# Ledger of designs, part 42: miniprotein binders against q9h3h3

Target 1, 235 residues: q9h3h3
Amino acid sequence: EDGFTAEHLAAEAMAADMDPWLVFDARTTPATELDAWLAKYPPSQVTRYGDPGSPNSEPVGWIAVYGQGYSPNSGDVQGLQAAWEALQTSGRPITPGTLRQLAITHHVLSGKWLMHLAPGFKLDHAWAGIARAVVEGQLQVAKVSPRAKEGGRQVICVYTDDFTDRLGVLEADSAIRAAGIKCLLTYKPDVYTYLGIYRANRWHLCPTLYESRFQLGGSARGSRVLDRANNVELT

## First folded at step 20 (miniprotein)

Design QJ4
Fold by OpenDDE base, fold request of step 22:
Structure QJ4 (fold): chain B 235 residues (1-235), chain A 102 residues (1-102)
Amino acid sequence: as target 1 above (235 residues)
Amino acid sequence: EVRKLFEKLIKLFERMMKRVEELLKKAEEAAKNGDTETAEKYLEEAKWLAIKVRIIIYILEEMAEQTGNEEFKRMAEELKRIIEEALKRLKEVEEKVKEARS
């Protein structure tokens, strides 16, 4: 992706965060209603601004599913940002280890598996699989972007609580693969998002910690996960 | 494309900051009325917007660094001053809410 595409997507995501969300909350809604909800709000048809003929008449920022065990805990993001600014001012070297330590210190440990899919049946099917996995307790929380006017790719985000917990990250990958998703997945800690760190930054920090590729006939996991920081396959 | 992103970020910043100001006002009003729960909800929303505003600034700073565009740099510095003042005000409102809860 050329230039500041990631930053464009980030700006769109932040703008979307200000608009209403379509949420299925498994803590308050029976799991038996999930299929009807998915049928009512397929991500490929839900439009960002409530276009005529869409299931939504009003703007929708995100479509989300919350699992029964979902508890929003973002840590001290404000403190993280302050520490980051102080670190920049200090002129001290900034490394991936520095960011990891900042994240740990401020308890900002969340991360997400990301997949980008074109609007259509494949996206809706992938989302339905993820949503079911969330409601069944295999995943905690996920969201998908609505259809944009330009018809660009939609993103599904599947969150984990701790990017430093390799097992938890791998378990989420396994659950995504078990849902029938075969596309490329990238894992990004939220700490990089909160600090505005994207690919090709001045510090040469890579915001993608893991990459998952589908594998036919492989292990029960059905994927190969690469640790990008160490350039080591974990599976 | 870079200019479009810049303009988009500025517009987003303006929208977010407007909302922050509204939220702070609503929080103060709720606190005065003894509705500390509502006040806290508004403050939490304001805090999250402040976080996102800082992300916008970081993106602008990075854009400035990569492009050498002095306009981007100056804007990032200006926005940083604005958010710092807003964060100060947010803390003041937070203290008022705490006082109202006690």
Scores: ipSAE 0.874, ipTM 0.935, lowest interface PAE 0.4, mean pLDDT 93
Fold by ESMFold2, last read:
Structure QJ4 (fold): chain B 235 residues (1-235), chain A 102 residues (1-102)
Amino acid sequence: as target 1 above (235 residues)
Amino acid sequence: EVRKLFEKLIKLFERMMKRVEELLKKAEEAAKNGDTETAEKYLEEAKWLAIKVRIIIYILEEMAEQTGNEEFKRMAEELKRIIEEALKRLKEVEEKVKEARS
């Protein structure tokens, strides 16, 4: 690790944002078409730049699924960024409470559960389960990265609409586990992403709010969820 | 390698700003033709790119802080000046679209 691993990933994600996306939109596409779509575009085979033998001939930045109830509202991100810059010149301390208040004031409340998986059947199976949960209404929106040329780990992002709604975030974790996902999940509020705050930042902020670990004999949801900011187990 | 990250961010900034310029021109032309819905879509995309450009600048500022590299600091300052000029143009185009809608 070179101390900027998250920033390298962020740069790659922002580049991917600019390329075409493969989207299954349940608001306009019948649910009965989902399995065929998943079989056509497995994330382990969809290539970032359209390699020979892949299902895509053009670059793909993301593969995404939108649920029937998906109604995006990112809030006032431009105002958030302006207020952040003003805060840094104000001399006031920057703390987790300060970031939480900025997010609330500007209505930038979304966040995401993240999982990282190597390319292959396990990734494709996990994505298919997540996609079905979105179309069935247990989750609202998710995306997965395509296969990189070097074959590194890929990421599935499962979004929630309000990181301050702890019960809602935990319900999303439960829905992910119900889809058969057993890997480590980490939760990051979008406010940290929009302000460019990653691990090892000068303010010692922890951008990962929660960690979820699967337990065989644990809770009814099959998860042990740790609040990383306070080192408190929620389950 | 922090140098590789720096170069990647600069290339990304350039790509994003090129697209912002294209979108602002397209929004102005759509508004002149009375197609305010299309103009608003171009403006929305430009606004999101501007948000991401500011993230690039924040990353460069943190890189400068952690490494002490003056080149990173000077570049962050230059890129901030560029995006602020683009944001002024974005606001001007947005007002033109509002006028055309009425």
Scores: ipSAE 0.868, ipTM 0.933, lowest interface PAE 0.5, mean pLDDT 91
Fold by ESMFold2, fold request of step 22:
Structure QJ4 (fold): chain B 235 residues (1-235), chain A 102 residues (1-102)
Amino acid sequence: as target 1 above (235 residues)
Amino acid sequence: EVRKLFEKLIKLFERMMKRVEELLKKAEEAAKNGDTETAEKYLEEAKWLAIKVRIIIYILEEMAEQTGNEEFKRMAEELKRIIEEALKRLKEVEEKVKEARS
């Protein structure tokens, strides 16, 4: 049954989390080394399992860039999960507001803009632009999946610290667009990921909080960002 | 398709739990050697794996709900019992590491 596509991707992402990552960490590595690193590890050529002809001989789960100001703080995710389980046994209704309150209470505020691109120049160019934006301080942290054996689209994740800070989320969207990226972007708060909530869920929750479309609706420049929870255009 | 997802999730659970046990052992050893910073790093990784294991369980519970499959339901219940015991052990090791730090 093809109703679990997002869950298949989630399982693959969790498996990838456990394999080695290729990381450029601006907190410890000079920015002048970024271009050489990007040339060595283009995401369209780094293979998930170290295939012949790839720059990596061993499995790679993710390729990541950490910005100079990146300070990881995922909040109390274990407490979030415990509260979630208690909530389900309480019989109270579960709504988008419920998820928002859980996230705030446990300080699980991070989220991410997502984009999906086929392997090739367009993917490598997009990743390079995002990686530069991270090292230059316009973005804080990003990762990209390596090339899978079967091919298919790869994902770039660009993280923000606080999904409730709408201005910060929109500023990240703007920085992504300034890097020349024109494809559809979707924004997902991490709370949904930590609770295993994907699009086909029993509560009819929408894990995508925002959608960003490049110049949709005749905008002169920039993004058209839709708030999926309130059906409100933000830009 | 759903059977393949189920099998993938079980294999992933097994891989994660094997790593959790390895990390708890390494954390205890590092603390015994006075390297509490390394011990805390191993514990943090174990906590993140436990979080991901719970995500696997939540996915299985949703699969059981949507399909009515009793095997998925029984497995989710079994995995939940396993992770609860591992979390208890994790807290015990964390306490030992904190004591060694002082």
Scores: ipSAE 0.855, ipTM 0.925, lowest interface PAE 0.5, mean pLDDT 90
Fold by ESMFold2, fold request of step 22:
Structure QJ4 (fold): chain B 235 residues (1-235), chain A 102 residues (1-102)
Amino acid sequence: as target 1 above (235 residues)
Amino acid sequence: EVRKLFEKLIKLFERMMKRVEELLKKAEEAAKNGDTETAEKYLEEAKWLAIKVRIIIYILEEMAEQTGNEEFKRMAEELKRIIEEALKRLKEVEEKVKEARS
């Protein structure tokens, strides 16, 4: 790639975090209202900055759905960052095990399955399926980026609460596939994001823990999942 | 390309820090009015922005390492100093909110 593609995306995502979000919160909104909400705010039509003809007149950073049982818990991210900075001045080697231990110690265990889709019906259909899975309780929380002015791919993030719980991560993959999603999925623990570690980093760490590929005529999950760190297939 | 990323990160840092200062003023005002619940919400948002500012600094440090650009390194050091000053202010406001809650 061009050397800093992930960092450009991270900058845009952090800017989006600061703008208003469109949220369907199943904890306070009846599930029967979901389909109308999805029809009103398709991610291919909601524009990042409120373009003419879009459903939104103001900027939108993210479109999100929170499930009935969603209980937000980011852990001790400030402590994580402080420990990371101290570690770098210590001269000790930095390895994937180092990052895993930092995440466990500070309870920064969340991670996410990511998919990238072009604007259009396929994106809107995928998002609707994910949103329904969240409201029905198969997934806990998801978000999707709005349409950028130049177009390009948009991202759906499906969060899990513990990347060290491999079964839970694989069950989330299964729920995504059950919603009819057939594209490539990548799984990234949030610890890498909070430490600013992307693909082209000086430690040669791999921020993508798992890849999931749809498996035609295959497993009970409907996918093949590769552990990127060990190059072993889990399914 | 890398220069454009650098400029984006600086602009984002400036936006985040402006919001942090605004949130600290709001938290202090809410605490003076006895609304410690609202003050704590502003403080939590400010803490979260500080986390993101550190991510910006980590990205700049990696850019400096990969490119050898001393300007990027010096900027990362300056931004770190700025956020550290803001965090001292945040801790001071947090203590005021805790005292008001008693």
Scores: ipSAE 0.865, ipTM 0.930, lowest interface PAE 0.5, mean pLDDT 90

Design QJ7
Fold by OpenDDE base, look of step 20:
Structure QJ7 (fold): chain B 235 residues (1-235), chain A 105 residues (1-105)
Amino acid sequence: as target 1 above (235 residues)
Amino acid sequence: SEDAVRELFEKLIKLFERMMKRIEELLKKAEEAAKNGDTETAEKYLEEAKWLAIKVRIIIYILEEMAEQTGNEEFKRMAEELKRIIEEALKRLKEVEEKVKEARS
């Protein structure tokens, strides 16, 4: 793994955030229109830059679905960044506990389950399942990256409001599994993203708090969730 | 590879430049909206500018980490330069925010 692969993906994600999004908003659009919208904009066919023959003629940064209960609350991210810079200057030890406390103090508590899938039917089917779960109120918000020119893996992000609420994080995993998704899931708090902290960092911080593996015949949740910080199974 | 690191560096710089350009545009639009008494529109532009400023800081943090891990003095100097640029933009953003508040009163 090239040492800065995560940073490359982050730069691509930030660039995508500047381009228009294709959004299905369940707050303003009837749920009955979801199937037609999914058929019109399958993620495997929507291209990042609006290539000829794609469903989109213009660049698309993300495809997103907003649930009825979705309310964007990012907390005080500017205050978080300022406090982080001050902490670095202080020379005080930086631990996962330090970041958790910074996140709580500044109310920057959002996080996301991440899955990476190759373009194709499996991706489109996974996205359709997630989108339905969002519209049905089992999940609050999700987004998927459009197809890149190089045909690389696309990412689905499923957000939760509070990475410190273990039950809420596990409920989102259960909803993703109920949608028929069997791939590996990783959970990352947004606080790590806002501070530019990726896998390889000078503080040896791991931005992945949880890992979910699908398990056949296992617990009622259909997954095994590992707490990466404590190396403990939660399910 | 050294080539991959250089590619990332160039990508981050280009992204920074695009974001800074957009911040400047948004601040001008916010000032114009505030002068016209359209405080709602001004606030919308300010909010977008604030989010871009957050992302610009992320770019700087990535560059600082790249500099630390590689020992590349060019990356370090660039991160310091970009930090100065965004600090100036943040001061201007605060000035525009105060103008919008004054226009609401």
Scores: ipSAE 0.874, ipTM 0.934, lowest interface PAE 0.5, mean pLDDT 93
Fold by ESMFold2, fold request of step 22:
Structure QJ7 (fold): chain B 235 residues (1-235), chain A 105 residues (1-105)
Amino acid sequence: as target 1 above (235 residues)
Amino acid sequence: SEDAVRELFEKLIKLFERMMKRIEELLKKAEEAAKNGDTETAEKYLEEAKWLAIKVRIIIYILEEMAEQTGNEEFKRMAEELKRIIEEALKRLKEVEEKVKEARS
C-alpha cells in the first residue's frame, strides 16, 4: 500500500515525459503572451489523455515554462549511472556524501522544489504565479502535471541548477513564496531521481534534502526551511 | 501490499516496452538521416535515444530494489532479462553513433 508509493509516481512521471509537453518558452516567445497562454491551459483543466471538453485534444505529459536564462545542462548522467553501478559492486559504503560526490564528479547538479496541490483554483493560481516568476527571471524553469482522470493531487516542479549552491536553492524558495505559495515544499536533487533512489531504499538515504514551510510570523523570507539530514533550520 | 507491488511491476514492464520501441524507432531514424547527409537531425535522434536509455536504467534500478525488498525471484529474473535487452540496444546505438560520426567527417 504505502510500499513503493514514490516508485509508482516515478513510473507515471517517466511515462509523462514521453508524451507531448505544452511549453511556454520565454527564450522564443514574448512575455506579453504569457497571460493568454496561462488562461488557455490551466493545469486543473488540461487533461493527461485529452478528455472531451479539455483545452487539449491529445495527451499531455507536462505543462512547462522555460525562462530567458534557461540553459539546459544535465551533466554526464550516463557516466553517473555507470559509476553508481560500479560503486555498488565495490562493497564500499553508500552514504549521502557518496551521492554528493557522484553528482559533483559527473556535473549532475540540478534539483527541484516540489509542491503538491489538489486540482482547482489554488493549483491554477499557484502555477500562474510560478510561471510569471520564471518569465520575469526570478526562477529558471518549472513544470506542472496535468489533471488525471481521478482528479488526484498534481505536482509543480521548480528547478534549480545546483543543489550544492545552498543560497541559490534558498533564493528559489523565496521566489516561490513571493508568488504567494503557502503549501509545503520539498527539495530533491536530481541525482536521486537518475539513480532510482526513493524514500524506502536499502541504504536509508533521504532523497529530500530540504523542507520549506510557510511561516506567518513575519520572516522576511516567508518560510522556515529545514535541512532534513541535520535537522537544522537554514532561515 | 502485494497488489501495489504487482501493479508497479506490470507498469514498469509496460513502460520498458514502450521506451524500447521508441529507442528502436529513433535508431532507424538516426541511421536514415545520416545516410541522407543530415547529421544534425541524426544527432538529435541519438540524443533522445540516449535519454530513453537512461530512463530504462532507472526502471531496472527500481525493479532491482523491488526484488531485493520482496525477495521475489520473478522480479530478479526480469531485471536480468531487461538488462540483457538494453545492452543489445546500446550496442546498436553505438554502431549508429559511429555511422553518424563518419558521415559528419
Scores: ipSAE 0.866, ipTM 0.932, lowest interface PAE 0.5, mean pLDDT 90
Fold by OpenDDE base, fold request of step 22:
Structure QJ7 (fold): chain B 235 residues (1-235), chain A 105 residues (1-105)
Amino acid sequence: as target 1 above (235 residues)
Amino acid sequence: SEDAVRELFEKLIKLFERMMKRIEELLKKAEEAAKNGDTETAEKYLEEAKWLAIKVRIIIYILEEMAEQTGNEEFKRMAEELKRIIEEALKRLKEVEEKVKEARS
């Protein structure tokens, strides 16, 4: 993996967070308008900076869908960061268990399933399936990155409320698979993002807790989920 | 590649500068709103500033990790400088938050 690729993507994501979002909020907008909104703003055509001929004339950071039950609860992220800095200064050993405990203590429990797809029909179809699942209440919230000038892969993020709730994480995987998505999924707690912990860090912490691979066989879940921390298949 | 690391460094610095500028603008707007008795607007600006401060700290953590992995003393010095800058901004943010609380009472 070429050096700091994950950190480059993180920098791009943080820059995108500062620009306007295209949001479909199911709490305020009728579900019947979703198809028209998806047709108006297909992720493969929405451009990061509002390029000529795109459906957006202004910069767009993210395209997002909020479900009926979505309530933003980020916990005490500032307190988490302060505790992390104090822990580093203390010279105490840092383990995945340490981060889990910090996350619990500060109520920073959100996480996300991630998928990377090339711009095109497959991306737009995957996004439409996820957006529908969010509006129907199978998922709480999702976002997708707009098309970059370089034509790189776009990312879809599907959030869960609690990365420590294994069943909730697996249910979200099942809902994503039920939407017809067959690509590789990785699950990352937001605590790792808030602490700047990416692949190949000095503490050898893996920010990916779970991987989901599509399975063609008759299992009801349509995927195999690997617990990376324990190297155990959950499904 | 060394070139890719340098590109990331420059990108992070530019992002930091943009975020810090926005934090300063938000703090000023929050103070003005508080002076006018619009505590709801002031709280909204403070909340946005707090989120930007969180992201600024992430930038610093990335720079610290880059410094550790590369042994580049420039990255280390920059991370330390940026940390001082954000700590000063966080003190100002707390002062504005106290003013907003006083205006609400």
Scores: ipSAE 0.879, ipTM 0.937, lowest interface PAE 0.4, mean pLDDT 93
Fold by OpenDDE base, fold request of step 22:
Structure QJ7 (fold): chain B 235 residues (1-235), chain A 105 residues (1-105)
Amino acid sequence: as target 1 above (235 residues)
Amino acid sequence: SEDAVRELFEKLIKLFERMMKRIEELLKKAEEAAKNGDTETAEKYLEEAKWLAIKVRIIIYILEEMAEQTGNEEFKRMAEELKRIIEEALKRLKEVEEKVKEARS
């Protein structure tokens, strides 16, 4: 990734957060309507700014699916940010352990599996599989970025409640793999996002905790998950 | 490239401005809702404002990191300025939050 690419993507994501979302909420919408909704709003065709001929006439920030058990709980993100600023001012050493402790203290434990896919059938198929897994309760919540004018890769985010719960993180990977997704996955805690910590930061913190690679003929999980912090395979 | 860094900088500033404008609108709407006794609506606006404030801080952190990595004094000065602006907005947010609490009592 050249230069500040991650920060560019972050700025785009934050801008997208300000625009309306296309949401399928399984708590209020029957699961039987999912297929029609997916057909109506394929991510490869939904455009960021509502381009002519797209399924959307208005800007769309994200396409999202909420599961039956989805409850947004982000913890004390404001307190986390204040503590982070105080920590920087203190001149104390900052380590991955420091960030983990800050996250725990402020209950900011959410994280996400990320995949980047080119617009097209593979993206739409991957999204459909994830959306089904969310509606069926195998995953809690997922979102996908709409198609940009420049035709860049779209991102699918699959969230978990606790990045410190290795089992929960691995279960989400398994559900993603069971949905037929074979691409590289990276897991990033939201704490790094909330603190503006991206690749090549001054503290040498790696925001990617886990990496999942698809494996043919492997375990029932169909992937190998690497703990990036410890360089240890978890599966 | 230097051009890409400048583009990011400009993008972040524009995003900051949009977010701050929205925060101010939300705070006004929350205060008006509180005055009308609609505390539920007021809280909804406050929660949205709080989330925008979080995102504004992320913008500042990115700018601070850009300043550190590039040594660009403009980025540093801007980050400091934006930090002052958001701190003032957060004070106003707290004031409105207290008004909403008072309206609930």
Scores: ipSAE 0.877, ipTM 0.936, lowest interface PAE 0.4, mean pLDDT 93
Fold by ESMFold2, fold request of step 22:
Structure QJ7 (fold): chain B 235 residues (1-235), chain A 105 residues (1-105)
Amino acid sequence: as target 1 above (235 residues)
Amino acid sequence: SEDAVRELFEKLIKLFERMMKRIEELLKKAEEAAKNGDTETAEKYLEEAKWLAIKVRIIIYILEEMAEQTGNEEFKRMAEELKRIIEEALKRLKEVEEKVKEARS
């Protein structure tokens, strides 16, 4: 749309955060129960508001899987926001380096690989593969949006704990590809989300740090990963 | 379009109101839990309230960008008003947090 499409999605995501989540928590639930849970709650069938005929009778904001080692540590997000506000009133320039420094200083280092898929078998299959990778320990935590009434694209978010650790981000990309996922992946550090910075921002910042494309020419790795901030291919 | 921008604005205001209502509920629950000696539960309510406050600030940042890009003074005035509201709520949140810490000791 007119540069506010991401903001509409962000508002919807924040509203979803406040509704109940369907969670498979490997820290408290045996891994042998995962397949039954996936069959009960396919993301193409779980409806946002509990529509008739869906497996859920109540609203669902997100469907999530937590790995055995999942220990959330978002850092000092409140301090990050305060420092950001002070920076804007200081008159100092705002650059990609500035955002990186704020994130490091406040230990707000998490980020996520994002993929957008239409409802249906491909989405449910991709989610199941990601969920298994989380429970098996190749990924830490992931979530997927439920089906909207309109049947628009849904999003799978696969989190990593440190966007400055390129090897860790690439390892997560590799684990996603090993689950058979071939669509475009984009990586957004959480610092941009917490500061409300989207594509058409006044500072011309690029919230997508990395972009991963499945390599059709066939390589052992299966991905071409571009660093969007520096316009450098990592693979 | 103008309709999409207005729709986003109204959606953000409704979301802000919902979040502020929940923050107040959580602060009351945290105080009650602390008075009953259940500081673990109080800390969980405070953590949820803090995360909602973070999201409220994101709403404000989006409104500020909308005001900047559109030149719409209503969006700017609303962002300023919402900022005053969340700053007052954050003061109350900090007061409750101190009460919970005192109850731990």
Scores: ipSAE 0.870, ipTM 0.931, lowest interface PAE 0.4, mean pLDDT 91

